# Ledger of designs, part 7: VH-VL binders against Transcription antitermination protein NusB (nusB)

Target 1, 140 residues: Transcription antitermination protein NusB (nusB), of Caldanaerobacter subterraneus subsp. tengcongensis (q8rad1)
Amino acid sequence: MNRTEAREWVVKMLYQYDVSKLPLEKIFENFYEEHDPGEQKEYIEGTVRGTVEHLEEIDREIEKYSKDWPLYRMPRIDLAILRCSMYEMLYGNIPVSISINEAVEIAKKYSTDDSPSFINGLLGAFVREKGLEEGEANDN

## First folded at step 24 (VH-VL)

Design AB3 (from AA4 with heavy chain S31N)
Fold by OpenDDE, fold request of step 25:
Structure AB3 (fold): chain C 140 residues (1-140), chain A 119 residues (1-119), chain B 107 residues (1-107)
Amino acid sequence: as target 1 above (140 residues)
Amino acid sequence: QVQLQESGPGLVKPSETLSLTCTVSGGSIRNYYIHWIRQPPGKGLEWIGVIYHSGSTNYNPSLKSRVTISKDTSKNQVSLKLSSVTAADTAVYYCARGYDYWSAYFDYWGQGTTVTVSS
Amino acid sequence: DIVMTQSPDSLAVSLGERATINCKSSQKVQNYLAWYQQKPGQPPKLLINWASDRESGVPDRFSGSGYGTDFTLTISSLQAEDVAVYYCQQYKSTPYTFGQGTKLEIK
């Protein structure tokens, strides 16, 4: 499992936490019953748990940049993607360019046709407001 | 609100291809996952397949060799084709919206269209 | 394929009494389970998703429970308008599959 795949699982688990209302530990249990994260285990657990821990803060940030589209009306997958990406940039030491690009790619794959542009715009605004520097994409 | 409506010929001859259209209103299919489901007379429900917003598809393995689902974004329509039909394909055919990619419960349904396979 | 089996196939319940419908999956589906109500000449109507979450507009007398392989739909007090066929459906994996249906009638 590479980092890109791991991130997709992070998003999916955050999504499940949101929509299924299962306890986080149950979500992890279910995941590990079906998948082996390998060397990505620390990233997956750290990112999911960290995002959940900072969920209120992250959601407040999302709301600042999505005034015309409240959280309750947002596609649930988009919300999961945004939560993951914001956590990565704020606490995960993930370069901004990588986090945004990966977020957009996940949106292209799993969400709506409008989601990539929406997510890119929102995260871009977030980055500018927070003064986060966009680095060049590294070839992994 | 989102609405779906199935349309097509109600009678198809054996060995021919069944063709149906699902017209969606109240929203763009660009953002939806449209599924086809059928119900033989007096029987349960069978999932046929889905078309994603990207245009990719996923079919029930039991029907995969005979099923094609496509879409026309300009018309906001999704099409179902089922080839080499037999009497076993007689059913009410529904198009339905799945909630999203990871949650395929169906929150909006068309009224269904009856297709009878007969010579 | 995941096989969904409902029980009973049919039941008659008196007005105001509790109706219970069971659904079993051949494999674990976690809580990826939905319930539908279908009346004659109509498409199925979504009642419950994620095993226990009622859809908007669904009366409180309807409730869902279960996790893994065993699920239950309960109508606490049967009303005349509840006469219908009920289906469970798993969406854990493709192909998505339905139970065979349970016909609920008034005794």
Scores: ipSAE 0.920, ipTM 0.949, lowest interface PAE 0.5, mean pLDDT 96
Fold by OpenDDE, fold request of step 25:
Structure AB3 (fold): chain C 140 residues (1-140), chain A 119 residues (1-119), chain B 107 residues (1-107)
Amino acid sequence: as target 1 above (140 residues)
Amino acid sequence: QVQLQESGPGLVKPSETLSLTCTVSGGSIRNYYIHWIRQPPGKGLEWIGVIYHSGSTNYNPSLKSRVTISKDTSKNQVSLKLSSVTAADTAVYYCARGYDYWSAYFDYWGQGTTVTVSS
Amino acid sequence: DIVMTQSPDSLAVSLGERATINCKSSQKVQNYLAWYQQKPGQPPKLLINWASDRESGVPDRFSGSGYGTDFTLTISSLQAEDVAVYYCQQYKSTPYTFGQGTKLEIK
């Protein structure tokens, strides 16, 4: 499992945490029953748990840049993607360019036709407002 | 809110191709996952397949060789084609919206259209 | 394919009484389970998703429970308008599959 695949699982688990209402530990249990994260285990667990721990803060940030599109109206997959990406940029030491690009790619695969541009725009605005710098492409 | 409506011929001859159209209103199919589901008379429900927002499809393996689902975004329509039909394909056919890619429960349904396969 | 089996196939319950419908999956589906209500001449109507989450507008008398392979739909106090066929559906894996249905009537 590479980092890109691992990130997709992070997003999916965040999604599951949101929509299925399963306990986080059950979500991990289910994941490990079906998958072996290998070297990506720390990243996956750290990112999912970290995102959940900072969920309120992250959601507040998302809301700042989505005034016309409230969280409860967003595609749930988009929300999961945004949560993951924002955590990565704020706390995960993931370069901005990588996080945004990967977020957009996940949206292209699993969300709606409008999701990639929406996510890209929102995250871009977030990055500008926070003064985050684009890093080198080392996440692959 | 989103609405779905099936349309097509109610009668198809054996060995011919069943063709149905699902017209969606109240939202763009670009953002939806549209599924086809059928129900033979007096029987349960069978999932036929889905078309994703990307245009890619996923079919029930039991029908895969005979099923084609496509969409026309300009008309906001999804089409179902089922080839080489037999009496076993007689059913009410529904198009339905799946919630999203990872949650394929169906929150909106068309009223269904009856298709009878007969000579 | 994951086979969904409901029990019973049919039941009659008196007005105001509890109705219980069971659904078993041949494989674990976690809580990727939905319940539908279908009345004659109508499409199925989504009642519950994620095994226990009621859709908006669904009366409180409807409840779902279960995880893994065993699920239950309960109507705490049967009303006349609840006469219908009920289906469970798993969406854990493709092909998505339904139970055979349970016909609920008033006794």
Scores: ipSAE 0.918, ipTM 0.949, lowest interface PAE 0.5, mean pLDDT 96
Fold by ESMFold2, fold request of step 25:
Structure AB3 (fold): chain C 140 residues (1-140), chain A 119 residues (1-119), chain B 107 residues (1-107)
Amino acid sequence: as target 1 above (140 residues)
Amino acid sequence: QVQLQESGPGLVKPSETLSLTCTVSGGSIRNYYIHWIRQPPGKGLEWIGVIYHSGSTNYNPSLKSRVTISKDTSKNQVSLKLSSVTAADTAVYYCARGYDYWSAYFDYWGQGTTVTVSS
Amino acid sequence: DIVMTQSPDSLAVSLGERATINCKSSQKVQNYLAWYQQKPGQPPKLLINWASDRESGVPDRFSGSGYGTDFTLTISSLQAEDVAVYYCQQYKSTPYTFGQGTKLEIK
């Protein structure tokens, strides 16, 4: 599978961790029973485990920019998308514009009609405040 | 407070098309996954299909050739059409909201509307 | 299609006693399992999702358990208002399917 497909699975596994109450090892076992990640196995496991290991810090960042939308009310797929994207931007090596675009596309496919705008706005505000922007005016 | 309500003719003749509307209040169907589920008299529940927030659909294979689910976001309504009906299609028809794309359990249900197929 | 089979088809339990309803799937559904209560003339009401997670407002005497293919709904102390038909439903894969129902009565 390609990296975009693998990231969708990371989001789904983080979602399952949140809503199904299963331990991570069971979630991985269930996935491998039905799917073959190929060479994305290390990326999937590393990203899921890394996100869960840093969950408190990641949720603090999400909450900071979620204006009037506390995490317990947030659509659970949106939260999973944000958790994945925040982890990759804080601890991964991925351009922020790619991370935001991937998050928005996953939201369009799996969440609600309001989700892409919400996620784009939240991640955009995070990137701007932290000075992580990529763009013509700030390139190099 | 989300509410769903089904409406449509209660009596349909064999071979004709059953047409129902689910009207949603207290929220926007642009953010919902609306399913149709039916229950024949004294029997269990059968899932008919879903229309996603995007407008795409997924139907029970047993009914796929006869069913169309559509939505009108301006009226906040979802419609069910079932063609070529027979007595076997007599049931209470419910619309329901699925929790989300990956968790298709139904947290809100309409009251249900009875459709009888008879001459 | 994943067939959901409930047992028993009907059950009579004394007030204040424990009621147990079983649901078995023909294929593994992990914990993609919901339980509903339905009273005459009413739509089903969601009680439990993800096999064991109680919906908001559902009394704590209702509990669910199970994983894979075997699931149980338990009512720890039966109340008069619990008389209803109970359905399990899998949402692991389409078509989503329901059990045939279990009618719960007072002895």
Scores: ipSAE 0.837, ipTM 0.908, lowest interface PAE 0.7, mean pLDDT 92
Fold by OpenDDE, look of step 24:
Order: structure tokens, then C-alpha cells, then sequence
Structure AB3 (fold): chain C 140 residues (1-140), chain A 119 residues (1-119), chain B 107 residues (1-107)
């Protein structure tokens, strides 16, 4: 499993956490019953747990840049993608440009026709407002 | 609000191709996952297949060789074709919206259209 | 294919009484389970998703439970308008499959 695949599973688990009533540990359990994360285990669990831990903060940030499209109207997959990417930018060591690009690619695969451009625009706005540099890891 | 409506001939002869259209209103099909489901008289429900936003499709293996689902975004319509029909294909045919790619429960349904296969 | 089996096939319950419908999957579907209500001449109506989450507008008397292979739809106090055929559906894997249905009538 490579990082790109791992990120897709992070997004899926965040999605499941959002739409299902399952506890996070059960979501992990289900995942490991069917998949071997290999060397990506730390990234997957760290990203999912970190995103969930900072969920309220992340959602508030998303809302700042999605005034015309509130969270409750947003496709759940898009929301999961945004949460993952925003966490990576705020707390991870993933270059901003990579996080955005991967988010857009996931949207192309699993979400709506409008989702890639929406996600790209929102994350781009976020990066600009936060003064995050593309291609640089988060120093926070 | 999203609405779906099936349309097509109510009678099809054996060995011919059943053709139905699902017209969607209240939203663009380019953002939806549209499924086809059928129900023989007095029987349960059978999932036929789905067309994804990308245009790719997934069919029930039991019908895969005979089924084609396509869409026309300009008309906001999804089409179902079922070839080589027999009496066993007599049913009410529904188009339905799946919630999304990962959650294939059906939150909006058409009213259904009855198709009878008879000579 | 994952086979969904409901029990019973038919059920008669008095008004105001509890109705219980069971659904069993041939393979584990976790909580990828939906319940539908279908009245004569109408399409199925979604009641429950993710095994236990009621759709908006669905009365509180409807509840879903279960995980893995065994699921239950419960109507705590049967109302006249609840007369219908109920279906469970798994969406864990394709092909998506339904139970054979349970006909619920008033006793």
C-alpha cells in the first residue's frame, strides 16, 4: 500500500465515521479485518485519529470558506476529503501542493462532477488565508 | 427536491430489447448515482445496475450480459437497455438515486413503470 | 452474492402492539443495511440506513438494530398506516441485494 492508497482509506474511514454510528475503533477494526495497511498504518491511524480529534476546529475552518455551501449540504465524501486534507495542512507534514492534488484526485474518483473544482477552490482559499506555502511542509 | 420518472414501452416481445428512460428533475444527474431496480409481480426487489458520475457502470452479474445503462446529461436522463427479454423479465422497473458512491441505499425512487414481456 | 433472508414472510399484529421483523445476511455486512417500506402501487420508501439511522420524516416508532449478519426492524406501536411490505437491503458489496420482503398486516 502506497501513500495515495492510504489516503483514500483515511478518507473512507473519515466518511464512515461521519455517516455511520460506529465508534472509531470499530471502523479501524473493520478496516484491518479486510486490509493490511503495512507501512502506512501509522499514517492512516494518525491522520484519522488526528482529524477526529480536531474535527470541530477543522469544520469551523471549512465553513469559513464555504459560506454558500454549508456543511450539511456538502456531499459527505467531499467533506471527508476536505477534513483529511485540512488536517494534513494544519497538523501534518505533507506538502500543501501534494495534499490539495491528492484531495482533488480522490474527488474525481469517488465524488461528484463538481466536487474536484469545489475542493480545489476551497483548499486553495484556505492555503492563501493561512499563509501556507505550496510545496512546503507544515512547520506547526 | 429530486424527482425521478421512468418511461418506456409497457409491452415488449420475447427476444427483443427492453428500453427504458429515467428522467431526473430537481438536480443534475452529473452529480448522482442512478440505479435500476426491478420487481416482478408479487415478488421481491432485484438490483439491476448503476451508472456512476464518471459514466462507468456496474451491473448485477446475473444480468450483466444483457444490460446496458447509459446517461444523457444534456437531457438529464438515464437509460436502461435489457436485451433478449423473456417472460422472466416482466416486472415493474424503478430508477432510484443512490446516496453516494460508498453508500448504495436508495433515498429517492421513481414511481416505477410496468413492463410486460408477451408475444 | 450476499443472500438476505427475512423472517417472518408475513406478520399480523394488533394496532398499538409491537411488530418485529428480522433480516439475516449470508455474509457479514457490518452495518451496511437499509430498511424500506413499500405500500401497494408505490415504490419502496427508505426508512432506515446504516442499520439504525432513521431517515428524516420517519416516525420514532420505527427503529433498526443489529450488526454483522442479524438485523431487526421494530415498530414499537403499530399504526394503521404501517400496513405494508418491508424489505431489508445490504449495500456492503455488489450486487446489492434485498430480502424477500415481510408483509405486515393488522390483526
Amino acid sequence: as target 1 above (140 residues)
Amino acid sequence: QVQLQESGPGLVKPSETLSLTCTVSGGSIRNYYIHWIRQPPGKGLEWIGVIYHSGSTNYNPSLKSRVTISKDTSKNQVSLKLSSVTAADTAVYYCARGYDYWSAYFDYWGQGTTVTVSS
Amino acid sequence: DIVMTQSPDSLAVSLGERATINCKSSQKVQNYLAWYQQKPGQPPKLLINWASDRESGVPDRFSGSGYGTDFTLTISSLQAEDVAVYYCQQYKSTPYTFGQGTKLEIK
Scores: ipSAE 0.888, ipTM 0.939, lowest interface PAE 0.6, mean pLDDT 95
Fold by ESMFold2, look of step 24:
Structure AB3 (fold): chain C 140 residues (1-140), chain A 119 residues (1-119), chain B 107 residues (1-107)
Amino acid sequence: as target 1 above (140 residues)
Amino acid sequence: QVQLQESGPGLVKPSETLSLTCTVSGGSIRNYYIHWIRQPPGKGLEWIGVIYHSGSTNYNPSLKSRVTISKDTSKNQVSLKLSSVTAADTAVYYCARGYDYWSAYFDYWGQGTTVTVSS
Amino acid sequence: DIVMTQSPDSLAVSLGERATINCKSSQKVQNYLAWYQQKPGQPPKLLINWASDRESGVPDRFSGSGYGTDFTLTISSLQAEDVAVYYCQQYKSTPYTFGQGTKLEIK
């Protein structure tokens, strides 16, 4: 499994954590019954656990840049994408332009026609205000 | 409030093509996953297929060779065509909104339209 | 295809008493399970998603439980308006499939 595919699984697991109310260990067990992450196991588990560990902080940031739109009304797939992307940008040391582009592509595939522009705008504002524009680079 | 309504001929002759339209109001189908589900008289429910926001489709294998689902975003409509119908295709046909890509339970349903296949 | 089997096919329950409807899947579906109520001449109405999450506006007397292959819909105090056919539906994998239905009547 490559990193892009692994990130899609991270988003799906965060989605499941949100909508299915399962504990993380059950979510991982369900995934391992059907899939082998291979070299991505540490990335997947670390990102999911880390996002949940920082969830209140991440959700506050999302709410701040959603112009007071309550999170419970956000498309649940968009919320999962934003949670993953914000965690990665804060703790994953990944170029922010790559993280935003990956988030937009997942939104195009799984969410709504309005989701890519919403996610791009929200994450862009987050990046500018936090001063994370260092290390923005062309995709390799 | 999102509302769905099916329309189309109530009577179709055997071997012809059944054609139905689902008209959506109170929201845009560019953001929805629209499914078709049918129910023969006095029987249970059968999932026919889905059209995703992207326009791609997925069909029940039992019907796949005869089914086309399409959409017209300018009219906010989703269409169902079922070719080569027989009496076995007599049913109430529903369109319904799936919650999202990963949760395909149906939170909004149309009223249903009865289609009878008969000479 | 994942076959959804409901039991019983029909039941009669006295007003104010508990009604229990079971649904079993032929394969594991985790908690990808919804319940619907259908009254004559009406479309199905969503009651429960994710096996146990009650939809907004659904009375608290409706509850769902289960995980994996075995699921239960319970109506804790049957009311006259609860007379209907009830369906379970899995959404773990396509084709999405419904149980055959359980007809609930007043005894």
Scores: ipSAE 0.831, ipTM 0.907, lowest interface PAE 0.7, mean pLDDT 92

Design AB3 (from AA4 with heavy chain S31N)
Fold by ESMFold2, fold request of step 25:
Structure AB3 (fold): chain C 140 residues (1-140), chain A 119 residues (1-119), chain B 107 residues (1-107)
Amino acid sequence: as target 1 above (140 residues)
Amino acid sequence: QVQLQESGPGLVKPSETLSLTCTVSGGSIRNYYIHWIRQPPGKGLEWIGVIYHSGSTNYNPSLKSRVTISKDTSKNQVSLKLSSVTAADTAVYYCARGYDYWSAYFDYWGQGTTVTVSS
Amino acid sequence: DIVMTQSPDSLAVSLGERATINCKSSQKVQNYLAWYQQKPGQPPKLLINWASDRESGVPDRFSGSGYGTDFTLTISSLQAEDVAVYYCQQYKSTPYTFGQGTKLEIK
């Protein structure tokens, strides 16, 4: 599968981790029973595990930029998208514009009509405050 | 508090089109995944289809050739049309909200509306 | 289509006793399984999602368990208001399908 498809699976696995309460190893096992990640296996597993390993920090950042409203009020698919995107921005080496665009496209496909603007705004605020990838800042 | 209410004619003649409306209050259908489910008298539940937040639809293959689900966000309404009805389409029709795109269990249901197909 | 088969079709249980309803899927559905209660003249009411997660406001006496193809709804101490028909539903893949229902009565 390509990287865009793989990222959608990462988001779905993080969603499953949140709502289905299965351990990660079971989530991976279920995925491999039905799908072949091909060249994306390391990306998928690394991103899912890395996000869960840093989940408390990531969730704290999400709450900060959602005006500190509790995460339980957030659509669960939005939360999974944000968790994936913030992990990639904090620990991956992915350009801000790609990460935000991929997050917004997943939200358009799978979440709610309000989700793309919410996610774009939250990630934008995060990027501006942290100064990530300044060459892609709003002065472009 | 989200509430759903079905409305439409309770009697439909054979070969005609059944047309129902689900009116949603307490929230915006822009953010909901509205399903239609029916229940023939004294029988179990049959999933008809869904309209997603995006306007895309997915229908039960058993009904797909006869079903159209659409929405009007300005009226906060979802409609069901079922063409070429027969007595077998007599049922209570429910609209329901799916939890989200990947979890299609139904946390809110309308009260249901009975549709009888008879001449 | 994934066929959901409930057993028994009906049962009668004394007040305060345990009621057990089984649901079997024709294909693996992992834990994509919900349970509903339907009282006469009412729409179904969601009780359990993801096989075992109780919905908000559902009494603790309701519990769900199972994984894969075999699932159970348990009412640990039957109350008069629990008289209803109970349905399981898979949401692993479309078309989403329901069991045929189990009618629960007080003995």
Scores: ipSAE 0.831, ipTM 0.905, lowest interface PAE 0.7, mean pLDDT 92

